# Ledger of designs, part 16: VHH binders against Putative ubiquitin thioesterase otu1 (otu1)

Target 1, 329 residues: Putative ubiquitin thioesterase otu1 (otu1), of Schizosaccharomyces pombe (o13974)
Amino acid sequence: MSSLRLRLKYENQSAVETVEANATVGSFLDLVAAKFSLPRNSIALKFGFPPQDIPLVNSDVPLSTLVSSGQQILVLKNAATSFSTNEPAKPPIPNAATKPTFPPQTEISNPPAVSHQSKNTSQDPPYVSTPIGDIALRVMPDDNSCLFRALSKPLGFSPYELREIVANQVLSNPDIYSTAILGKPSIEYASWIRKETSWGGYIELSILSSHFGVEICSVDVKTGRVDSYNPQPATGQRTYIVYSGIHYDLAALAAVLWDTDVDVVLFDASDVTITPYVQQLASLLKNMHYYTDTASFSIRCTICGTGLVGEKDATAHALATGHTQFGEY
Below, E stands for the ipSAE of ESMFold2; O stands for the ipSAE of OpenDDE; V2 stands for 0.75 times the mean of E and O plus 0.25 times the DockQ between their complexes.

## First folded at step 4 (VHH)

Design g30 (from d09 with I28T A50Y Y53G; framework vhh_sonelokimab_d1; at its last look DockQ between E and O 0.01; V2 from the best seeds 0.00; counts 0 for: pae E 18.4 > 2, placed apart)
Fold by ESMFold2, look of step 5:
Structure g30 (fold): chain B 329 residues (1-329), chain A 123 residues (1-123)
Amino acid sequence: as target 1 above (329 residues)
Amino acid sequence: DVQLVESGGGLVQPGGSLRLSCAASGFTFSSYAVGWFRQAPGKEREFIGYISGSGGSTYYAVSEKGRFTISRDNSKNTLYLQMNSLRPEDTAVYYCAKESGIYRTLGSPFDYWGQGTLVTVSS
């Protein structure tokens, strides 16, 4: 039996609630009424983008048939229950007649125009419009914890807690996380990854994906390559992060572009439409030169001597061989 | 046919202001994001910003530093760029571009471009 982790927003109040997946709409409505001290009959609930009503007349329906884990539930008081002419709907508008594009190769002589900068500028984040709404980049602070910060919202834990989960998994499974995989003994690796100065990478993504049962798709800005970290066991949920060569950010479906509290950051893993939209965001970011060029690295595995041309090649080599020690070629 | 026609370029003194227009035809203008780019002589094309189909959301490149404002009028199928405090370094051909209706994995997010309008900032 699975659970739903939902963000509740009522006016200026927010709460995170975990409910059983078999919880009914009626039982959830009772929980919301108690949480915010509202009369049950005055409550309307909305979810998603565009915002859709949760049908309250079907109080016996399992909530999980209507909403997904990680979604924000908007709680409204005194909503009009007697008259609603239409619900928001954004059907796809297909355009099958796409002419060949002229790719813009715009390079900026100054630092990249897309922010890695302070938050004192009230500027919209990078985004692409899609038939289901805006897919936006949520930029993480430029520190060594960016991977954990990007995953904090979709996984529901702080960066510190995520580091602890990784450390405990490494210590609990030393046969899997050997010195050959980690580049150091399991005990030493666990101590190392707990430090806020330690940069997370593919090992951490693999561990967190399996621990939470969430597929993590990393979309590379420069190449558009999608690296998928598949969980065992799987919950059927997927999240997307954007990799710029040294930095991780979160891709979100932004119901309100400037309000991250209403982002959708978990998607049905069987939905084949979301990955191309995130790849279009990556293409936009590439045109803005939102990446660090790592292609100049010439490295080799010091265990077997294999020549490698970059950090992603080194990651693929480590996954294929278990060799994690590299030097300059 | 999709067409984007920029206008409003010209010669302006440093510190001046200029308003560019982009007239769109051949598609449902309000359904697509549109954006502005520029290309100075001998330089690569530079992204300025874009605006959502409804006009409710905008994004600006950091390089404009709050001097430029993008807007649209969906009733007139027109995209605008208001440029203030112009400098000689703003001299460029300015282009508008339409968001692609069908995105490709590695293709440009913009499928149609105008011919451009020249802005010259000099004494």
Scores: ipSAE 0.000, ipTM 0.140, lowest interface PAE 18.4, mean pLDDT 74
Fold by ESMFold2-Fast, scan of step 4:
Structure g30 (fold): chain B 329 residues (1-329), chain A 123 residues (1-123)
Amino acid sequence: as target 1 above (329 residues)
Amino acid sequence: DVQLVESGGGLVQPGGSLRLSCAASGFTFSSYAVGWFRQAPGKEREFIGYISGSGGSTYYAVSEKGRFTISRDNSKNTLYLQMNSLRPEDTAVYYCAKESGIYRTLGSPFDYWGQGTLVTVSS
């Protein structure tokens, strides 16, 4: 009788689909695979907030028992792995975690620009004018999710969804993401990184760049140094994030400085002309003192609430208490 | 003061092998993960991988795994990169990097205190 109207989201692609009330999880998965041109066996589906898995093993279950009309369905690509209902074969998870898992992506087109002629102000973001246009700093909120926020637009997922992807990769590959590598057992790390209060860093950059087949270039404001994660990206695409000591922002080619909806945030990874322009932006930001010296930044222990200043104080605290979880004030 | 000094670079033929060393001082070497980056001419610095403080675990970001092996000798405060089956595209300056283990989730966990060592692969 009734129908389900669902918003499907995969990377930078969105679609609204209407499915019949009697549609099964299996038929819906087939629809999603066709809609986004994805192999059926590489798809995971999530819904709600925080994101919850749609069990794909129950292909005959009516979708209406799991989701409601108007909900957003998140489409994720799984790392290359064996999933067999017939045999408990040895998983190839360690090899899958280090390999590009996605086919090359086609160029992502920006939506048509809407006129914003009356919205210009002296409150323009920091930017540098280049022959290809304006490279602008897209500032993320000052919170512990800033890495995931900066990567949200380029990767096409919310910060919470990106955290879940990281957690799932850690849990699926405990031999690669061991206690010695993570600083915690993989189960504890996965639980910790799922929390919005946990900072993302190089482990997350390495996981997400590999998982999405995208090169992530981190540009350091203080030094101008550019660090590449996944320099041979399966998609042939690259994004730039701007690191200012403890915080991450996004660099964008801005068609309109005050309108983030028309930003280009994914570039051809073989294009050697973009990186120097992002470094010019970093130089501008350095002259504006837009960076935190890690020798003197203020943080707190998330276990006991103790205020700490700089890496030395945090190290001394960890040695004295065994506490190794820190966050912003 | 923290210092990292790379050595072992040079000219090598395609298919050859080379072992790089990094001598560390000014910090408790066994308490920190350390790793390798490289920068090819005209390109960005690329993360290669790292090894845990104890040496019990390694992580490689380079997709051509099996050619590069990271190891350490904590008694000598030395990090190594064994490079096998070298290709012209491996030509780069190789940098030793120290992380802050207690700030693993921070975005710049590696500080380049090394000057780098040049590896040139040619035929």
Scores: ipSAE 0.043, ipTM 0.584, lowest interface PAE 7.1, mean pLDDT 77
Fold by OpenDDE, look of step 5:
Structure g30 (fold): chain B 329 residues (1-329), chain A 123 residues (1-123)
Amino acid sequence: as target 1 above (329 residues)
Amino acid sequence: DVQLVESGGGLVQPGGSLRLSCAASGFTFSSYAVGWFRQAPGKEREFIGYISGSGGSTYYAVSEKGRFTISRDNSKNTLYLQMNSLRPEDTAVYYCAKESGIYRTLGSPFDYWGQGTLVTVSS
């Protein structure tokens, strides 16, 4: 029976839960409530981008009809609006005191506050307006291939082809890509990365950057940090992806927000103005809580019992031991 | 910029002990797992062990279990490798490594390395 693997985010906590394909919204809500020790009636669930509510009214609805495997679910605690209607008494309108004639203060023309009116109508992707145009987030699906999908347009290859490039590079350079580096033999790694369910990361970014001679800048939503791969590109070109903890998206200069076909996704690597703009986008996303904090959850290796904190520890453990089975602490 | 600087290498007799240090800078040290590798001449780099960011978790390669101890002082941004009962086969350049801040999946490799420090075990 097919299962749904979901990423849960509650405040600074993250968890991955696997539910049965026939799991109901109600059963999932119970799971979430138990997981985060929240009253069931205080929980709101959102998914997608922009976040949409999971309707909780009908608890018998299969969850699979609403969300897909690999999706992030935002868990929100509904503040019980105790509308204490304390109607504060209308304090009395004190009387019209006199007209002091303040002299005409010279209108220092305050430069027009660029009202970043994020006119983000519910239909527009997240974007920031800049002097060069709109820097927009192109959201990749949560299908385990987000890195490759994000790089598909910039590099001009399909996600599948990009995986193959990585696999071939690893196989062709066993001295560079040793077991110590990969965490497994090159032959196994190549087979692994070819799977559509295998996540790309910094190795893939490094390989692809090098292969194509394109600088890849990964902007972290949580920190605003920019990780640059191949900072000396032969082509002098740069692309930007956005990293939200466990997901990659593409940042594009959008001529038209609703038309991705006219996006600029390759930039001059010597243009220092673009990076700050993408960081502004990342900041916007941060404020929207468009990131997963992978550093704070406690897990344990189910194989050896080692306690780990966050994805970083898990990753290091997996690399060191080959143990890839983890559970909650 | 991330920097890892190993020190403490040198010549030691078989059966001797040595303590290596790695000074880290350019990142929040306590937020990252760090580890030790070594590379002997003409051999591939091999994993020795790692310690989690908090220091609460350690793992050692099976070959090194019991002889080597990894520890860290987060207040000093320093990683340590205590090596005991050294053998000629332990002769190698020892490298400090930092885990990647960008994770693709469980099992992501280390991404920053020091320049290494030479340990020679000889009579």
Scores: ipSAE 0.017, ipTM 0.248, lowest interface PAE 7.1, mean pLDDT 80
ESMFold2 (binder alone), look of step 5: mean pLDDT 80; pTM 0.810

Design g31 (from d09 with I28T S31D Y53G; framework vhh_sonelokimab_d1)
Fold by ESMFold2-Fast, scan of step 4:
Structure g31 (fold): chain B 329 residues (1-329), chain A 123 residues (1-123)
Amino acid sequence: as target 1 above (329 residues)
Amino acid sequence: DVQLVESGGGLVQPGGSLRLSCAASGFTFSDYAVGWFRQAPGKEREFIGAISGSGGSTYYAVSEKGRFTISRDNSKNTLYLQMNSLRPEDTAVYYCAKESGIYRTLGSPFDYWGQGTLVTVSS
């Protein structure tokens, strides 16, 4: 029989609280709501590294099964509603307010579906046909922001805004994001990740999936394996990104292969049928050699401009010069 | 060529312990962070934890902290996962993974995986 001593952090406020070992998630949520004067339905709680959500729906779960004494609990206002407008469908004009002065498009203007038998043509993205429709690769520009670009549509924010969210999470939680974890001081890391030349990776996937309450599934083209970030998402939504060695793209259920505006990019996280179809897309991409072998990729040192081939050259350069900032060649 | 070979999986009873090993070759082991993932049937691959090249820093998915311990022996090019108080829901194929050399942090993407070792926790 012991108590849990937890550090609570909300914005610029912090407090150390001691709770009973048998305290439930529900009773703890009530304590947090009272401590920071927040409505309980506006609270999200995160813990550990990478940060993970405390499930608030299961209020009878003992808190001790999720967290241990001495941990920091991050308290956030519920951000899910601001991102619900970025569900799979673009904001629909409500039917009650959408009477067009021009005839509806599905009536006389184009009764037959516009269909080109152009599967796998040079005009079409790579895609696989499935029972649920076409799963297509939405290619991101070949720049250092490809992770943030791939997540922009699913999360509903620009790449710059996503970088700022990551930087703010790092800065507001230096106990979680320590120098030992980040590889550099949190202030330095935050400044670095804000730069459009900085590559996003596992830390950013962990932070963004947790912050937005969305599961992010990264599908590796070379292996076909799937990595899940935040597998119990607060929103119940999942998105798929496609990892091809050093680059990230987005997988979409495409109603029209050449029109990204009608893509579905957020899926029900409980739907087990989607992942195998995205893996079929990855298999197609592997057969097309759409991946970078990290033994042979070309990059450059952004400090001295030196061209480098493969991971070993990059590591040797960093050891010899102290330069650890690289960009695509 | 990079190779990672897991071993030590098997059948254990609930509440039991098991130690997994991962033998690494084809790269300078001490220069890279390495980690453990697991995949239960029908599930996505789940991150368990990682350890820095020097062994000076470790971090874990929070649900596993206190039950699982990651360590490494750079003189033997071997990564370990000590698993205690095992539960039926820990049944999975366990994979070791090497970080991408481009990022060089504990949060780096992983670009090489072993073939996996099966752990079954049942009576």
Scores: ipSAE 0.000, ipTM 0.290, lowest interface PAE 10.3, mean pLDDT 75

Design g32 (from d09 with I28T S31R Y53G; framework vhh_sonelokimab_d1)
Fold by ESMFold2-Fast, scan of step 4:
Structure g32 (fold): chain B 329 residues (1-329), chain A 123 residues (1-123)
Amino acid sequence: as target 1 above (329 residues)
Amino acid sequence: DVQLVESGGGLVQPGGSLRLSCAASGFTFSRYAVGWFRQAPGKEREFIGAISGSGGSTYYAVSEKGRFTISRDNSKNTLYLQMNSLRPEDTAVYYCAKESGIYRTLGSPFDYWGQGTLVTVSS
């Protein structure tokens, strides 16, 4: 049930495509040919940096064995295609022999008061066992990019790339993203959101969910409330982020609790069983006090010295002034 | 206090490889994302990649995917950058960085830097 989100780039054209995990090189070539109106036999595909050829010799090879979700695929019109006959060794697949045998039956004993609990390499993340498996909290670094970091794996782009996508969508659709919606002129908003110090929030969730055709469900730890962005997604896919007052983390179906590389983070949007399990994770986190009560949190703008109360005031101040550096008051 | 000490830089021929290390102290290493940046003379500091506290998630600048691999060993408080297929344009001072803890509740991006290690790719 996993999928690959790939950015396709051909000359000045770019497109983000969701490709099923079982898609073959042949079916992917058909998709690329149709998308850019190119003859199938004239297409060369490259990935990574420096660009490396995707071997096209065996059309039945699963694409997922060659590329990972989030990679950019360069599409070239090439009359002469060359392929390496030397296949690199596949990355080691985690096996049961190296798997820890200790199943945590209780919550981590040190709940955070204001910041997220750190993960020890010998301890599992917060998780809930469900009939479909373990739904685990994947903690993002505590920085102003945490929303973009949480969405990086599901959407298949770096946090820096996601900021650029948001900025470009704002600039390209001024009729939708007006000053009244953004709180500042679109040119200024685009410049602000490109900065690593700028918080992502409601506007970014709305833009990214729409742009990628994915439903983003934000589950609030304090309230248990689920906010759906793009509830009828064009891709039929949904991801879950966990909101703890100031910070965003990712909810994942974890095949291996200590290895995020094998996580399932995109779900079928028609599957009604997942959301209650993520809400169970949120309840566990609430009991661990894994949230900040932002309604009464006193902070100060470090640029102009303005006293602010709560994340909403901080966000409004940032939107109004462009000031995104805050400190404890 | 926070200290980050880079090592492993040096002179390498085009097409060669280097592994950089960053020894971290003064904070709970496994708690924080850490990353690599570089700066060539007269140019702006460029992001290369970052790795989550657990080591499970990695984030790369799109231009660096495929050649550079970031990893960490939390038991040794050490961050690594494996650099392959090096080019003359990769010549720069490479910096280890940690996410800022000074405004943790609101987050700050990478603000604490090591002194850097020079990588020279030359024939």
Scores: ipSAE 0.000, ipTM 0.122, lowest interface PAE 14.4, mean pLDDT 73

Design g33 (from d09 with I28T Y53G S100Y; framework vhh_sonelokimab_d1)
Fold by ESMFold2-Fast, scan of step 4:
Structure g33 (fold): chain B 329 residues (1-329), chain A 123 residues (1-123)
Amino acid sequence: as target 1 above (329 residues)
Amino acid sequence: DVQLVESGGGLVQPGGSLRLSCAASGFTFSSYAVGWFRQAPGKEREFIGAISGSGGSTYYAVSEKGRFTISRDNSKNTLYLQMNSLRPEDTAVYYCAKEYGIYRTLGSPFDYWGQGTLVTVSS
C-alpha cells in the first residue's frame, strides 16, 4: 500500500482523502485544516475504536505508522468541553399520547453501563456488540419526517433539503413519476412531500438512493428482511435504516454509544459482513417489541385529525371521507 | 387471509426468457400496487419494480430497465414479470410483494410477501 485512503469527519461534514504513505502528521494536519477551513492550531485528530489521539507534537512522524488505509479520522476543535446533549432526554411530547408500543427504555435487557467508561447509562441506545464494534440504533424523533431525518446524516443534507430534492426530481421527471404512481399529479405530490407532515416511502427511497448514488438498505424489525434500493450504487457506498412498521431510525457503527458525531453511517457497498450485524440489531429490537404491527398501529388523518387504529380503520375512513393522507398519531 | 403465490421459476439458458406469475388472494387486488423483488445468493433483497393498482403506471429500478416488464391482470388477480435476455447474474429467488395500498406513503412500500420462486440462469 503506497497510499492511505482516509475518511475525515468534522461535525456534519465528511470527506475522503488519499494521502501518500510517506505523508507526515504535519502535512496531514495542514490538509485537514485546509479541507475544513479550521485554524491549524485548533485541531485535534482521533482514529480507531475506541477513539485514540493522533499525537500532533512531532510533525515529522509518518502518518502510516499511526493509521491504516480505510480508517475514519475524527476531526475536533480544541476548547470545546466534550459534552453535547447535557440535557436529559428532550421534554415529553406535549400533545396526545403517541404510543407506538415502544418498550420502556428500562426494558433493554443488557444494561449499558458502568465499568470504567459510561457515566450515564440512560443515554445509551439499543445496540449489539459485534466483531467490528457496536452497531447501535440512532433513534429519530417520532414525527412524520423520520425517513428524511434518518437519511440526513448519511446523505449530508437536512430533512427539509432532502424533501426539496425529492420534489425537484418528481417535477423534473413527470413521465416516470406519473399520477398513477404518485396517487396525485406530480405538481401536487411535490407540494405535498415538501410538507414536514408527509411521510416518505419507496418513492423517496428510490429517488434519494438514485440521486445520491448510494445504496439504501431498509431493515425490517418485525421480519428481519432487508430491502435494497440502488444495490449497485455509483459511489460504492451503502447506508442502513431500520424500519419498525411506521417509523424509520438509523443504524450506525458507534465508536462511542453516547456520541453520534463519531458514528460510521456509510459503508462500502461491497462489504458483505455488515448486513448480518444490522439484522442482529433488528432481532434485538423485535425481542423488545420495538415495532408497530400494521393491524393495530395508531395513526391520524392529516386532513380531519381523526385517530385511527390499523389498516382496516384507515381504509374505512378513506372510503367514508375521501381522505387518503395519514400521519403519525 | 392475504396470500401471494409465485410460480414460473426454473432453469433457463443465458440469453433466454422467462415469465413469472404471482397469484394473489385475500384482498382486493386492483386496489393495491404490487411489485417484484429478488434475492441473489449472498446478496441483499433487491427492488426490481412496481405497478399501480390499475396497471396504468409502472416503475422500475434503474439497473433492470429494458430487460424486465411488469404487468398485471386484475380479472385473474395475477401479477407478471417478463424477463428477457437473462444473464447468470439474474439467478435469484424472485418475490412478489403487496404495498399497503392507501399507505403507499407510510415509509414502507410493501407489507405482504410471497414465498418466492427460484430462477437459475445457467447452461
Scores: ipSAE 0.012, ipTM 0.414, lowest interface PAE 9.2, mean pLDDT 76

Design g34 (from d09 with I28T Y53G E99G S100R; framework vhh_sonelokimab_d1)
Fold by ESMFold2-Fast, scan of step 4:
Structure g34 (fold): chain B 329 residues (1-329), chain A 123 residues (1-123)
Amino acid sequence: as target 1 above (329 residues)
Amino acid sequence: DVQLVESGGGLVQPGGSLRLSCAASGFTFSSYAVGWFRQAPGKEREFIGAISGSGGSTYYAVSEKGRFTISRDNSKNTLYLQMNSLRPEDTAVYYCAKGRGIYRTLGSPFDYWGQGTLVTVSS
């Protein structure tokens, strides 16, 4: 409802907390103190990237004016104790030459304790560690509803309900969603997309992003390319889906890699720092060969001869010209 | 009149292989992407793979990549699905389908379907 979900990180501890939208900095500081068993007056808080201090001097300020839902909050002890509790005297005095390609001393590689090698969905997802937290791939069932499944959590509707919304938008706007654009009459398209056996694609991404007033960023695993649907969303929110050629998954800021209930899947659309982290996840997935070679194929419009790359270019061309038949480049 | 007719289904033991065929008529075969789907009893229809009109691009469901291979012979108007390392879970009715254009894209859905061919994987 009216709430703010934040990932708290203190040393080797992490937690996800939900606070009321009108919670003050002071009440949040009390919550953090209780959660990590720290004296209230010893706490410093940072957020965002690069990390910025949360001003603690005005404790009556609403927290929501400083941070957004889904952000990671770094919890630190005051400046005198933010240093290692073990009094570091052990580090090599010479900083040595910068080792750009080798793991630095600050590199942490701790495999999840709950990781299983089974093929089921309880296995830990692929993820990348970033300054804002862990960006994880949330794998959707491999079926014709994968697009709708990926968007279900961000948009707050079941796959079936999303199909109905698409069908209704097509029927309500036949001038926009014409037979030339859809490849069949709008009545037939609406009936077809309602079926569980019908897969969604760029038409559905365009419709759903517009209908919900959210930006949908589809990140292509093979190329790292980001295709934005509704780049100036009315809600000011953005979600990321991961496109692996014919399959859609969801990218999430994961407080707990094995627990999807604490995921953040909606981000501030004005935040320019998130997309590169999702592209890092796509790069990891590419190295794992988690993709089918479709998103970057070269095609030409058979009517006007225009050269196009991938599904989004074909969609934009179809919407602009009404041409929906394409040949190989 | 577009027609797609599947054949090649039957009983196969686990670990075995089977090749399905789909004979196409009523359209210019080489101008359209075509693909395979399956539906097991009590389950939803599942995409397996598709192939572009020229055969230059192939598209697989991530779960099927490596075990199943899609191919086509445009001179014979025939689509194929080579299935290897079959498991009891592969038991389903297999359908072939015609796309709307030369490339299979999510925005170019399959609009015509065959009647299906049953594949049973059991010992």
Scores: ipSAE 0.000, ipTM 0.172, lowest interface PAE 16.0, mean pLDDT 75

Design g35 (from d09, 17 letters changed; framework vhh_8cml_1)
Fold by ESMFold2-Fast, scan of step 4:
Structure g35 (fold): chain B 329 residues (1-329), chain A 123 residues (1-123)
Amino acid sequence: as target 1 above (329 residues)
Amino acid sequence: EVQLVESGGGLVQPGGSLRLSCAASGFTFSSYAMGWFRQAPGQEREFVALISGSGGSTYYSDSAKGRFTISRDNAKNTVYLQMNSLKPEDTGVYFCAKESGIYRTLGSPFDYWGQGTQVTVSS
């Protein structure tokens, strides 16, 4: 990221500010002091949930090492300026030297070649209220890049850049990402996944979670099951995506339901309180029938016009007839 | 209709050679990767070799490297597996497989399989 977009909250006042990625704690304190008309030496800052102190002892520390874009910063006025002598925990620096990890043997999940109906027109997303705040569904556009779009904010890269990272990891590690694992030669897979029309799945989740050192938890709307990718993440961070059969969305701790700029989408991987709340969101979505049942979806063969129900019928039809092109019923 | 018909299997002594052929019809052959798999009775199906649609890229299992060569003739819609230095462990039914294509709607990287051809390596 080249900048951080942060929500500042002081008493009954709130403001969204954009700061440069290389801004220091000291320069940020100056900005906060000016914004709320507070003496610089009376300010305490907290971030995240549960709220944690931003160390103010060393004003030259880059703010980006302590907070992520989209976080809410709680501004407090203190009468005393007593400094904590506790040394700030050294934030993990993402190291490019990622060790090769063999993906677990699992069935490759691909979305069916059918349209998904997504609820993306409401300014009030589906959410569940929790003791820690509102866990909201952040709906991605209904396109073939929905997985990459859902991961764009947590990982800090555009969908196109994430596709390139996947392609490059596949090409750079042919012993790990073999033809047997990918289902096709690595050169052909890399070319395919670079296309914006190619749907991402478990291979991409395995690659991206490993590459970024982040745990990715995919929560299935239909079953409530949580699939964890990289459960011991090098960064100690976790994100949640919501899988509805053929579509991926993002789960966020929303400070403001209609403003995605202030979402918390990265969590401490050791925090055991969040996953059950995302599962409650999935349960709400299931009751709203916000999912495509791949066992019972309706499609037709575009060659012979045969109506088919579910992926199993599509597979049987393809094996019997040689027809592999399907469309909406 | 897609059809894949294997041939060339048989009985051979250890150290011998066989060439398998797979005749394909019903699809644009040069647009799809083709693979060879094998299965011994009571065992799971095992990957042997894969060739890209153009023939420009080939991939082999560790057991096949240095001994087997996959090739294709797109004008004849045929994929081949040349097997040299055969071992008793190579015994099994050899299957030809067609790549599923870009959408992978069926959840499988291969959507069509031949009926198989038996290879037996024994004295």
Scores: ipSAE 0.000, ipTM 0.122, lowest interface PAE 12.7, mean pLDDT 75

